Miniprotein binders against Mucin-6 (MUC6). Designs and how they scored, part 46

Target 1, 185 residues: Mucin-6 (MUC6), of Homo sapiens (Human) (q6w4x9r395to579)
Amino acid sequence: GHCSLEGGSFVTTFDARPYRFHGTCTYILLQSPQLPEDGALMAVYDKSGVSHSETSLVAVVYLSRQDKIVISQDEVVTNNGEAKWLPYKTRNITVFRQTSTHLQMATSFGLELVVQLRPIFQAYVTVGPQFRGQTRGLCGNFNGDTTDDFTTSMGIAEGTASLFVDSWRAGNCPAALERETDPCS
Below, E stands for the ipSAE of ESMFold2; O stands for the ipSAE of OpenDDE; V2 stands for 0.75 times the mean of E and O plus 0.25 times the DockQ between their complexes.

## First folded at step 8 (miniprotein)

Design lt5 (from zt4 with R21E E89M; at its last look DockQ between E and O 0.26; V2 from the best seeds 0.00; counts 0 for: pae E 2.0 > 1.5)
Fold by ESMFold2, look of step 8:
Structure lt5 (fold): chain B 185 residues (1-185), chain A 98 residues (1-98)
Amino acid sequence: as target 1 above (185 residues)
Amino acid sequence: GSAEEIRKLVEEAKKHLEEAERLFEEAKRLAEEGNLEEAERLLKESVKHLDEAIRLLKEAARLAGDLRLTRELLFLYIELALLIYRVRMLEEEIEREE
């Protein structure tokens, strides 16, 4: 399955449902029992400077009981707050520079993250078939059905991206504005 | 100026985040030992510090206005969000075990 964070504010779920949102917060992108040690992938958005309501992706975080990996445009930071030279490797995770513009986080548990640093910060999440039907968050539930991809953290299927995105916040943030390129969502 | 005021807010938020982290780690240890009542009590105290850090970060972000957050403020915001997530996960684990 493939989930993407593109153009600063656009998301496409594992079931290929596109949406757009704006918000200044950290959001749960992916949770799954297939991620070891209570792992989660998170996305961080901040103001883009274009208008007071526009936001864009500024960092992606992998967090578990064992690991904290923050990938921003400028650095990779780990559990003790230290910037790390690439490649950075743990038992199950390797972060390396794929190209001059792309970083990759490869894992032994079926998660792959590719981050485009330039010209704009974008992220591409790939999960193996063992994740099917077992994901939650902004990337959707990966069950082959786009009608319930906007399932909130409380298990309620919503018809709008704004309510869905708001439910996946990892902190106290203003509600997101719905900005989608596809009129059907 | 605003930069000095932002630095003061960030430093105070860091103090609350550090205490919240200490309380969380102690609660986690107690939960692993089966002392769920005391673990839950410490988590409530950790949440008090997280609430204070959130208020301070919101004021710092307000003073930053329409500009992107400084690198320091951004990383502090990320660290706060991560601890909030871990606290919630531990609270849920304690609830299941009770």
Scores: ipSAE 0.440, ipTM 0.717, lowest interface PAE 2.0, mean pLDDT 81
Fold by OpenDDE base, look of step 8:
Structure lt5 (fold): chain B 185 residues (1-185), chain A 98 residues (1-98)
Amino acid sequence: as target 1 above (185 residues)
Amino acid sequence: GSAEEIRKLVEEAKKHLEEAERLFEEAKRLAEEGNLEEAERLLKESVKHLDEAIRLLKEAARLAGDLRLTRELLFLYIELALLIYRVRMLEEEIEREE
């Protein structure tokens, strides 16, 4: 399954459903029992302009009981809050520079992350087949059905992206604005 | 002055976060054992600590001007966010079992 966060406010789920939202919060991008040690992938969005519609992805975070990795446009910060020289390697995670503009986080448990740093901060999440039907968050549920991708944290299928996205927010944030637009259109 | 004040707020927030996490883990264990009532009680206590941590971090962020300016603040914010989510998920799970 492939999930993409592109153009600052566009998301394509593992089931290939595209949607758009504007929010300034940290959201659960991917949670799954297949992630070890209560791991979760999170997306951090912030205001990028003066209007409420000017929001963008500013960081991707993998957090578990063992690892804390923050990938931002400027640096990679790990458990101790310090920037690390790449490649950075833990027990089951490796972060390295893929290209001059791309970083990659590789794992031993079927999660891959590619982050484009410039000119636009974008992220691409890949999960193995063992994750089918066992994912939740902004990337959807990876069950091959696009119609139920907007399932909230409560297990309710929503018709709008805003309510769906809001259900996966972590922290105290304003309500998200939605605009269902095909990012490829 | 301001830097020292931020440091104090951060340290206090960390303490609350640690306590919240401890309580959450205990609640999770109890829930797994089927002791839902006690699990709920502990989750409520965890939330109280989380709320305090949030308050403190907000104040720290205000003084700092931006979370991006302090790596430590960013990390704490993220940790809090994740723990809040975990607490919520466990609460929902308990509710479904009742």
Scores: ipSAE 0.269, ipTM 0.646, lowest interface PAE 1.8, mean pLDDT 89
ESMFold2 (binder alone), look of step 8: mean pLDDT 83; pTM 0.812

## First folded at step 9 (miniprotein)

Design q2 (from q1 with V29A L32A)
Fold by ESMFold2-Fast, scan of step 9:
Structure q2 (fold): chain B 185 residues (1-185), chain A 107 residues (1-107)
Amino acid sequence: as target 1 above (185 residues)
Amino acid sequence: SLEEEVRELIERAEELIREAEKLGDPIEARLAREIVLLLKWLAELAERAKKGGISEDVKKLIAEALLLVARAAEALERGDLFEAAVLLIRAWLKLRRAARRLAEEEE
């Protein structure tokens, strides 16, 4: 029942399938009818500061009709575009500093997020048993079968991580933006 | 030109706020207000960058953020609230990175 985003570019799904990808966009980690108000957990990846070939996690986002909570690698937490001092509480969500290097987002609806800030920005997603077989996104479908963990946003099981990851992109990627600002495009 | 683009986008966002408030759509109104706030922050960062004899990296981040905010306004005009929200998150991250780099260069 745990999903992890580690080492900047490694993911382990709820069914314990590991994979790595190269992407510079916002991706849906988790969507579920168990999340209130059309909630979704998302991850933002950008190019590594060391190598143009590597990508790393730079922010984790919880978006619903009520909340837009962004936790950045710079230790800034915002909700609906406003910076928040920790601990930060809403009706169903509390964001607080768990340790000197970790932030936690605890919820009343069976989702928990722990973010490691240093030395590498990493995220750990825990969901309760009510989420079993009810999840979509980069963290997989939580059905106990790893062979269909690469199920795309269109409901197709892919054999490669790249096609799976690309299907869960949200918004325009940095690469697409660079091409559109290019005078030749 | 940047100053004119920012002004025109703020005017478009303010119209979206008025329409959303008239229709009682709190989410659309919130996103449109966020567009205004991000554009004001962007204008501030652009002015700081202009005074500093500044790096191309900062200019690129500001330009990328402006494009993301413009696309968010277009998404709101189409009624695509999810796309608008995602684009605004990415715009915020670009502006935050630009602000950090400006602070480093001003030292």
Scores: ipSAE 0.194, ipTM 0.626, lowest interface PAE 4.4, mean pLDDT 80
ESMFold2 (binder alone), alone request of step 10: mean pLDDT 82; pTM 0.823

Design q3 (from q1 with L39A A43L)
Fold by ESMFold2-Fast, scan of step 9:
Structure q3 (fold): chain B 185 residues (1-185), chain A 107 residues (1-107)
Amino acid sequence: as target 1 above (185 residues)
Amino acid sequence: SLEEEVRELIERAEELIREAEKLGDPIEVRLLREIVLLAKWLLELAERAKKGGISEDVKKLIAEALLLVARAAEALERGDLFEAAVLLIRAWLKLRRAARRLAEEEE
């Protein structure tokens, strides 16, 4: 299955459901019991373009109990906060320069990530068949049915992308609460 | 009480934020700041709920969110950033629902 984060704000799920993404937080991209050591892919989005409501991908993170691999749009790769020279290899993960504009993170457990660095930062996630029906996050549930691709972290299938995306926020979000004034920017 | 545990959690998380900032890791810092922010807002809502004849539904949401924040802090203490992130998302959603319903009931 293939999931893509393209054009700064477009996502296509593993079940090929496209939607547009708006947000300025860290989000869970992929969670699965198939990932070792409680691993997960996360995506970091920040403001982009002329409009404050337009967002773009600025980093992709692989988090586990042992590793926090960050690949940023500035072409820096870190693990647990330390910059790494490429190719960078752990027991189960290798990060390397696939082309002059693309980095690849290959794993032994059926997950592959390719990031385009230039001219726009984009990410492409590939998972093996063992992940079918066993994924959660922005990339959807990979069950062959697009009608429940917007399943929230609470296990509720939503009809809109915005509620779905909000449920997978994994950082300090500037989004207003019901009791706060919602500032226009 | 759960509220007392969460107050202790705020103190611990603020110390961890200072330590995490030395590492230069924005994601860990953001998760710790989110714990503090959610905990403070939930404690505020809990105090307001004690005064106003608030429904059991709102009280339940606040209690569930506080428990999720406490669990998230425990996950971070174990170095389980993934579990912490997921628990905080769930806590945030419950906080938003509680705040909405509390505002509605206070009218």
Scores: ipSAE 0.000, ipTM 0.125, lowest interface PAE 14.6, mean pLDDT 72
ESMFold2 (binder alone), alone request of step 10: mean pLDDT 79; pTM 0.770

Design q4 (from q1 with L66A A70L)
Fold by ESMFold2-Fast, scan of step 9:
Order: sequence, then structure tokens, then C-alpha cells
Structure q4 (fold): chain B 185 residues (1-185), chain A 107 residues (1-107)
Amino acid sequence: as target 1 above (185 residues)
Amino acid sequence: SLEEEVRELIERAEELIREAEKLGDPIEVRLLREIVLLLKWLAELAERAKKGGISEDVKKLIAEAALLVLRAAEALERGDLFEAAVLLIRAWLKLRRAARRLAEEEE
């Protein structure tokens, strides 16, 4: 399955359901029992630095009990808060420069991430067939049925993206409240 | 001052690291070490900011990062490791933006 985060604020789920994203926060893209050591893939969205800009992807994160890998739009890769030179290898994860504009995170557990750095920061998530029906988060549930792709963190299928997206918010997000009260500033 | 507050937090965090190492929780130790690294980076950026007039945007980013690190420490004290980790990611991203803008202004 393939999930994409493109154009600053567009997401296409593993079941190929497209939707637009308007929040500023850290969001859970993918949780699954197939990810080792309570692993989760997350995305950080923020303003571009212009007050009336749309929300945009600024970092992709893989967080587990062993690793906290952050790939930022500024082309810096950290693990557990320490900057790493590429290629960076752990026992199960390798992060490397695939092209002058793309980084790749390859894993031994069926998850692959490709990040486009320029001209626009974008992410592409690929999961193996073992993840089918075993994913949750912004990338959907990968069950072959798009009608329940907006399943919230509470297990409720929503008809609209807004409640779905908000349910996958991770951490305390004053930026999201600010966005909701003044979306044009 | 921010520098004095940051120095105090670094000292407290280093004490907590020593205690956590005795308890043997590797995740707590790693998060506490990251807090120390971010606090040292905050202190460095605060010192650089004092040597030249800096924009309000850079000051805001530094203040927001400091608050996120403080909230991460509080989450860690409550045993919420996931919340602490997520807050530290956002703190790091804000410090990185502050450092880049500060470098541009110093040019």
C-alpha cells in the first residue's frame, strides 16, 4: 500500500482516498502491531512563516521505544535528538540520500518512506501486504474499503476529514487552536 | 533571565539523568539527555541573540521552544514518555527555525 503527503496539505490514504489537511500539529500517520517496539510514523505540520499561508508538512518522524528519527524539511536527520550524517544505519532502519532531492528511510519490517526535500517537502509511505487491515492513523486502515478510511483514534468512522484528522493529533498543540481562531493570519 | 532559567533546568535535568540511570529506564534516560541538549542549544541561541539586535520572530521561536521543553519535562515527570517525545520534536524544530533565522540576520 501507498500513502502520500503532497502539495503541502494533501493526503492520499493506503486505500486511495484523497483529502485535504488544514491543521498545525504533530499527527499520527501510521500505527500498527506490525511496527516493532510500539513504533509509529508521524507528520508535523506548521505554517510556512507567512501569516496567511496554508499548513504545510515540515517534518516526518518515526518514533519507537528505541528510535526517534526526525527528517526535517531543512534536510537534517536526527535520532533521539542527535544530528546524523547520511547514510545513517541502525539494526532495522537505514536513512540515505536516494537522489539530490530525495531521502529514503528503508526498514526491515515492511515500511519504506521516501521524502522529497525540494522543490516542495513531500512524503511517500509504502507498506508491505502484512500491514493490510492492520494500520491506523491519517493514512487510513488499509482494508480495501475507502468508506471507513476516516476512522478516528476512538474507532468511529466519520464522513468528513476534520474530525478524523483532529482525532490523530499527537501532543499538546497550541498552534492548532491558533489556526482554528484565525485561519487567515 | 532566560539564561539563568535555562541553566537551572540543565542542572535539574542532569540530576534526573543520574537518578534515572540508577533505576535503569533507558527511555527516560534518553529523553532527559535530549532535554539537556535542547536546553544547552537554547542557552547558546540566547547568548547569540544578546550580541546583536534580533527580530521579534526569532525571540518568539526561542520562547516557544523553551516552553515546549518545559512541558516535555513536566510530561516526563508524570511518566508520559510519548507526550514528552512528541513535545521535544516540536521544540527541536522551533530551535532549528530560530537558529536559521538568527544566522540570516547575522549575515
Scores: ipSAE 0.500, ipTM 0.754, lowest interface PAE 1.9, mean pLDDT 81
ESMFold2 (binder alone), alone request of step 10: mean pLDDT 77; pTM 0.726

Design q5 (from q1 with K59L L67E)
Fold by ESMFold2-Fast, scan of step 9:
Structure q5 (fold): chain B 185 residues (1-185), chain A 107 residues (1-107)
Amino acid sequence: as target 1 above (185 residues)
Amino acid sequence: SLEEEVRELIERAEELIREAEKLGDPIEVRLLREIVLLLKWLAELAERAKKGGISEDVLKLIAEALELVARAAEALERGDLFEAAVLLIRAWLKLRRAARRLAEEEE
């Protein structure tokens, strides 16, 4: 399955449901029992540098009991707070420069992350078939049914993106606001 | 003062590291060490900001990072490792932005 974080604050779930939100928080993007060491993928959103009325992706984080890998829009990669030279390899994870504008995090457990650094910071998440029906977070539940893609952290299917997104906040942050699709600025 | 708050928080974190090392909790030790590293980096950035003339934007980022680090230390004291880890990510991003702005001014 494929999930994408594009155009500042647009998300397309593993079941291909698109939505948009306004938020300045760290959000759980993907949790699954298929991730080792209680692993989770997270996305950090903040005010856009171009327009403060918009929010955009500023970092992607892989957090487990062994690793806290942060990939930031500034092209800095850290693990457990220490900056790392690329390519950076652990036992199960390799972070490397795929192209002049893209970084890739490859794993041995069926998760792949590609980050576009320029011109707009964007992320693309690919998971293997073993994740089907076993994901939770902003990328959805990967069960092949888009009607329950807004399943909150409490297991409730919501009709609005803002309530869904708010349920996946990691920490205390302002509530997300529902956004309509705007023309490209 | 910011310098005094940073010193006190480093001292507290180092005391917690000594306690956590005795208990053998590697995750708590790792997060506490990150707190110390972020506080030392924060202090360095604050001194650089003062030397170049006080930038309100940079000082605001530094103050916001300090608040996040302090909250992370409190989360660790409650045993909330996940919350502490998340707060430290946000603190690091604030300090990274402060460092970038300082570098731009120094160019």
Scores: ipSAE 0.439, ipTM 0.757, lowest interface PAE 2.2, mean pLDDT 82
ESMFold2 (binder alone), alone request of step 10: mean pLDDT 80; pTM 0.783

Design q6 (from q1 with P26E E28L)
Fold by ESMFold2-Fast, scan of step 9:
Structure q6 (fold): chain B 185 residues (1-185), chain A 107 residues (1-107)
Amino acid sequence: as target 1 above (185 residues)
Amino acid sequence: SLEEEVRELIERAEELIREAEKLGDEILVRLLREIVLLLKWLAELAERAKKGGISEDVKKLIAEALLLVARAAEALERGDLFEAAVLLIRAWLKLRRAARRLAEEEE
């Protein structure tokens, strides 16, 4: 499955359900028992530029009991708070520059992350078939059915994105509400 | 205030988690933890909706949920896990409706 975070605040789930949200927090993108050592993939959203009225992706975080890998829009990669030169390799994870504008985090456990650094910071998450029906978070449940893609952290399927998104906040920050919108409306 | 009612409900639910753990009912423990999570969320939604005010419908749902949780506590004291679970499910549904209503009212 493929999940994308594009255009600042546009998300497409593993089951291809698109939505947008407005928020300034760290959100859980992906949790799964398939991720080792209680691993989770997270996205950090903050106010963008001089406008302060828009939100955009500013960092992607992979957190486990062993690692806290942060890839930021400033093209800095850290693990457990220490800056790393690329390519950076751990036992199961390699972060490297795929192209002049893209970084990739490859793993041994079926998760891949590609981050576009410019012109706009964006992220693309790919998971192997072993994750089917075993994911939770902003990227959805990957069960082949879009009607329950807005499953909250409490296990409840919602019809709109606002409660869904707020349920996946990972930090102490204000709740943000939004209505579900199509990319064309 | 709504904030006080939600805080009281969280405290009661956390007490019930401890009692359910003593009884070994993992399903009830999970349900109560989900209720606590929903209530913390509802408190934050209420703070966000404060600028627009909070409807009597939302206050009524929270009051009804609080009453159901109180009844569930009494059932747990009697060792009636089935009755407690039914009452907590009803409380959980009331809280979900309250959260949805708050989200809608914020525009």
Scores: ipSAE 0.000, ipTM 0.074, lowest interface PAE 24.5, mean pLDDT 70
ESMFold2 (binder alone), alone request of step 10: mean pLDDT 79; pTM 0.762

Design r4 (from r1 with W17L V48A; at its last look DockQ between E and O 0.70; V2 from the best seeds 0.63)
Fold by OpenDDE base, second read of step 10:
Structure r4 (fold): chain B 185 residues (1-185), chain A 105 residues (1-105)
Amino acid sequence: as target 1 above (185 residues)
Amino acid sequence: SDIEERLEREIELLEKLLEELEERAEELLRKAKKGGISEEVRRLLEEAKKLIEEARLLVERAKEALERGDLFEAAVLLIRAWLKLRRAARRLAELLEEAKELAEE
């Protein structure tokens, strides 16, 4: 399954459902029993301009009971809060520079993350087949059905992206705004 | 727990950073009031101040979460706070460069 966060406000789920939102919160991208130690992948969005529609992805975070990895445009921060020189390796996670503009997080448990740093901060999430039907968050449920991707954290199917996205907020933040998806944007 | 202690250390570090950035922002504000500043400089300063304030609130919320034993929430809040402070620092750095350029002219 492939999930993408592109263009600052566009998301494509594991089931290939595209949607757009404008939010300034931290959101759960991926939770799954397949992630060890209650791991979760999260996306941090913030305001990038004056208007409410000027929002952008500013960081991707992997957080578990044992690991914290924050990938931002300028640095990678780990458990000790310090910027790390790459490659960074733990027992089951490796973060390294893939290209001059791309970082990659590889894991032993079937999660892969590629982050484009420039010119636009974007992220690409890949999960193995063992994750099928066992994922939740903004990346969807990876069950091959696009119609139920907007399932909230409470297990309720929503018809709009804004309500869906809001349900996956990590913390209290302003409500997300939904705009029409333009794949060419 | 080890996690709690780590989070507490992070809070302390963030609070120190907050104080430093607030002081820098206040200094720049004082200087700006004495002279004519461009709209861009004013905008950047206001943005930095806002980010600092938002970060402070997040840190406080993280403390509350920690008191409740919600370590996940605390961690998430601290990450967000850190990112905001880093952004604020960049804005202030830009302002300092602008100020230097003006002084040289």
Scores: ipSAE 0.656, ipTM 0.864, lowest interface PAE 0.8, mean pLDDT 90
Fold by ESMFold2, look of step 11:
Structure r4 (fold): chain B 185 residues (1-185), chain A 105 residues (1-105)
Amino acid sequence: as target 1 above (185 residues)
Amino acid sequence: SDIEERLEREIELLEKLLEELEERAEELLRKAKKGGISEEVRRLLEEAKKLIEEARLLVERAKEALERGDLFEAAVLLIRAWLKLRRAARRLAELLEEAKELAEE
């Protein structure tokens, strides 16, 4: 399965359903029993201009009880906010520079992440077949049916991307940060 | 728990760094106003101040989440705070580099 986060806040799910959204939050891309230690893959979007429609991907995060790996355009940061030299290796995860513009996170549990750092920060998620029907989040449920890929965190299939995306926000987005994108100022 | 202890340590580190960055940003702003502010210097200082304020709010929200026992929410909020803190630090470092170049001239 393949899920992508591309410029302009475009997402394509594991079942190849494309959508676009605008928000300034951390979102759950992928949760699954196949990820060890309650792991989750997340995307961080932030404002990139003065209007609500000007948002962009700023980081991809893998977080579990054991690992915290934050990949942003300029650095890979772990546990205490310190930047790390690549390659970075844990027991189950290796992060390395694939090319001058791309990083790769390879894992022993069937998750692969490729991050394009330049010219635009983009992310490409690949999961093995053991994940089929066992994923949730912005990358969809990986069940071969695009009509239910917009299943919310409460298990409700929505017809629009906005309600679906909003349900997958992580870490309650503060109202003060939201007001920084007021288009009327 | 072990995770809770890590989060508490992260909060302490973030609060220390935020205080230091706040002090640096305020000092640079005062000196820049005193010596005449270029548009680029003003922009970088205001951006750094905004990022520091946003990070401080995220740390406070993470402390509230930790008090409730919501360790996942606390961790997510701290990740966002670290991202904003690193951007603020970079903006302040750019200003310090500019100041050093002017002093050497």
Scores: ipSAE 0.615, ipTM 0.792, lowest interface PAE 1.3, mean pLDDT 82
Fold by ESMFold2-Fast, scan of step 9:
Structure r4 (fold): chain B 185 residues (1-185), chain A 105 residues (1-105)
Amino acid sequence: as target 1 above (185 residues)
Amino acid sequence: SDIEERLEREIELLEKLLEELEERAEELLRKAKKGGISEEVRRLLEEAKKLIEEARLLVERAKEALERGDLFEAAVLLIRAWLKLRRAARRLAELLEEAKELAEE
């Protein structure tokens, strides 16, 4: 499956459901039991002055118990806060320059990330068939059904993207961007 | 080895670098006043100072998350802190070059 983060603020899920992104936070793109060491793929969105949208992708992150790999719009790659020269290799992950404008993160566990650095920072996520029906996050649940692609972090299928997106925030973003719910009593 | 120790060391480095950038910003302001301050220089300096402040707040939140034992939250907050710090450093690098050109002596 393929999930894409394009045009500064557009996302297409693994089941090919497109939607627009308006928040400024770090968001969980992909969590799965198939990712080793409690791994998660994340995206950082911030205001960047993009003419198409005020909200833009500025970094993609792979975080696990072993690694905190950040690929950012300024073309710096870090792991655990330390800048790395490319190609950069760990036991299961290699980050390298695929073209003059694209970086690739290849893994041994069925996850691949391609990042376009210029002219617009964009990301493309590819997962192997072992991830089918076993993903959660902004890239959707990869179950072949787009009607439940907006499943929140609490397991609720939403009809609109806003509550779905807000549920996948990570790292204590401003309260004004937090999900608001009024449960029945 | 220990994730918590690694994050604590990262926080220490961030705090040191943020303090250094703040000192550089003050030095730039002094030099810019000597040669006269353009609107571009003022804007870049203001942007750099704001980014430093935002990064500092993220570091404080990360320290609070570590105290709670929330290593995931701390790690995520530090990612944004580093991004803000590097943006501030880029603004200041541009201003440092301009300030050198404005110096008289």
Scores: ipSAE 0.715, ipTM 0.825, lowest interface PAE 0.9, mean pLDDT 83
ESMFold2 (binder alone), alone request of step 10: mean pLDDT 81; pTM 0.795
ESMFold2 (binder alone), look of step 11: mean pLDDT 81; pTM 0.796
OpenDDE base, look of step 11: ipSAE 0.601; ipTM 0.845

Design uc1 (from lc7 with V36I)
Fold by OpenDDE base, second read of step 10:
Structure uc1 (fold): chain B 185 residues (1-185), chain A 112 residues (1-112)
Amino acid sequence: as target 1 above (185 residues)
Amino acid sequence: DIREEVKKLIEEARKLIEEAKKAGDLQAVRLLFQAIWTLIEALKTGDPEKISEALLKLSEALIEAAEKLGDPEAVEKLLEAQELLRKALEENNPELIKEAIKLIKEAAELLG
């Protein structure tokens, strides 16, 4: 399964359902029992401009009982809050520079993450077949059905992206918007 | 009915997620989301064993929260609930599950 976060505010789920939203919060991107130590992948969005519609991905966070890895445009920060030199390696996770503009997080448990740092901060998530039907978050449920990808954290299928995205908020933040237009403009 | 009691418990846990968000505790949010998901999935099967296991996970998440908040009473209730759930698994006794749910709910209310 392949999930992509592109263009600042666009998401394509594991089931290949595209949607967009404008939010400034941390969201659960991927959660699965297949991730060890209760691991989860999170996406951090922030304002990239003056309007409400100008939002973009600014960081990706992998968080488990044992590891905290924050990949941002400028640095990779781990458990101790310090920037790490690459390659960074733990028991099951390796973070390294793939190209001059791309970082990769490789794991031993079927999760791969590629992050494009420039010119636009973008993320690409790949999970193995063992994750089929066992994922949730902004990347969807990876069950081959696009119609139920907007399943909330409470197991309810939503018809709109905004409600779906809001259900996966991990912080205290305002509701997400679906439109590109700034209601205040 | 175990199903109804679990649903009520999920609502209490949901409140705690909101509190964890306000506190900026990503670990708590992550664990609670996972626990709730597992519990919802367990309810779909109706398997008491799966439900008990899911409740154990929820209890674990709540214990961590209780410890961070410094609420020993909540910790005690949750530890007791875990013991009941383990016993329920061994004896295949649904009544023990109900008692455990009650304790977990009480603990959740203390933390809210």
Scores: ipSAE 0.614, ipTM 0.837, lowest interface PAE 0.7, mean pLDDT 92
Fold by ESMFold2-Fast, scan of step 9:
Structure uc1 (fold): chain B 185 residues (1-185), chain A 112 residues (1-112)
Amino acid sequence: as target 1 above (185 residues)
Amino acid sequence: DIREEVKKLIEEARKLIEEAKKAGDLQAVRLLFQAIWTLIEALKTGDPEKISEALLKLSEALIEAAEKLGDPEAVEKLLEAQELLRKALEENNPELIKEAIKLIKEAAELLG
């Protein structure tokens, strides 16, 4: 399955449900029992450049017991707070420059992440068939049914994205907005 | 009823996620989200074995939080709960699950 984080704040789930939100936090993007040692993929959103009315992806984090791999829009890769030169390899994960504008994180457990650095920071998550019906987070549940893609961290299916997104906040941050109204718009 | 007690534990775990977020304990946040999901899924099955496995996940998350906060009493209660849950699985004894839930609740109250 394929999940995408594009155009600053647009998400398409593994079941191909598109949505948009406004938020400035770290969010659980993907959790699954198929990830080793309760690992999690997380997405960090913040205000877009100088525009206070828009938010965009600024970093992607893979967090496990051993690793905290952060890939940020400034093209820095860290693990456990320490900057790494590419290619960077651990036992199960390799981060490398796929093209001049793209980084890839390949894993031994069926998860792949491609990050576009330029012109806009974007992420693409690919998971193997073993993840079907076994995922939770902003990328949805990968069960082949889009009607429950907005399943919150408490197992409640929501009709709109804002409550869904807020339920997956991993940081001490303000709640996401369904829409952002700019006083100058 | 074990199911109702587990539902109360899920509510306590939700409060502890907020505390873990404030503490910047991203490891505890990760584990607590996974534990809550596992508990919710286990409750849908009604299977005592699945519920026991999920409670073990919750106890692991709470130990992570307790160790970070420096609360040895909470850690001790959670380790005792884990032993009871493992015995419950080996002996097929639901009374041990109830005893474990009591210890997990006490630990959660110390942490919240």
Scores: ipSAE 0.629, ipTM 0.812, lowest interface PAE 1.6, mean pLDDT 85

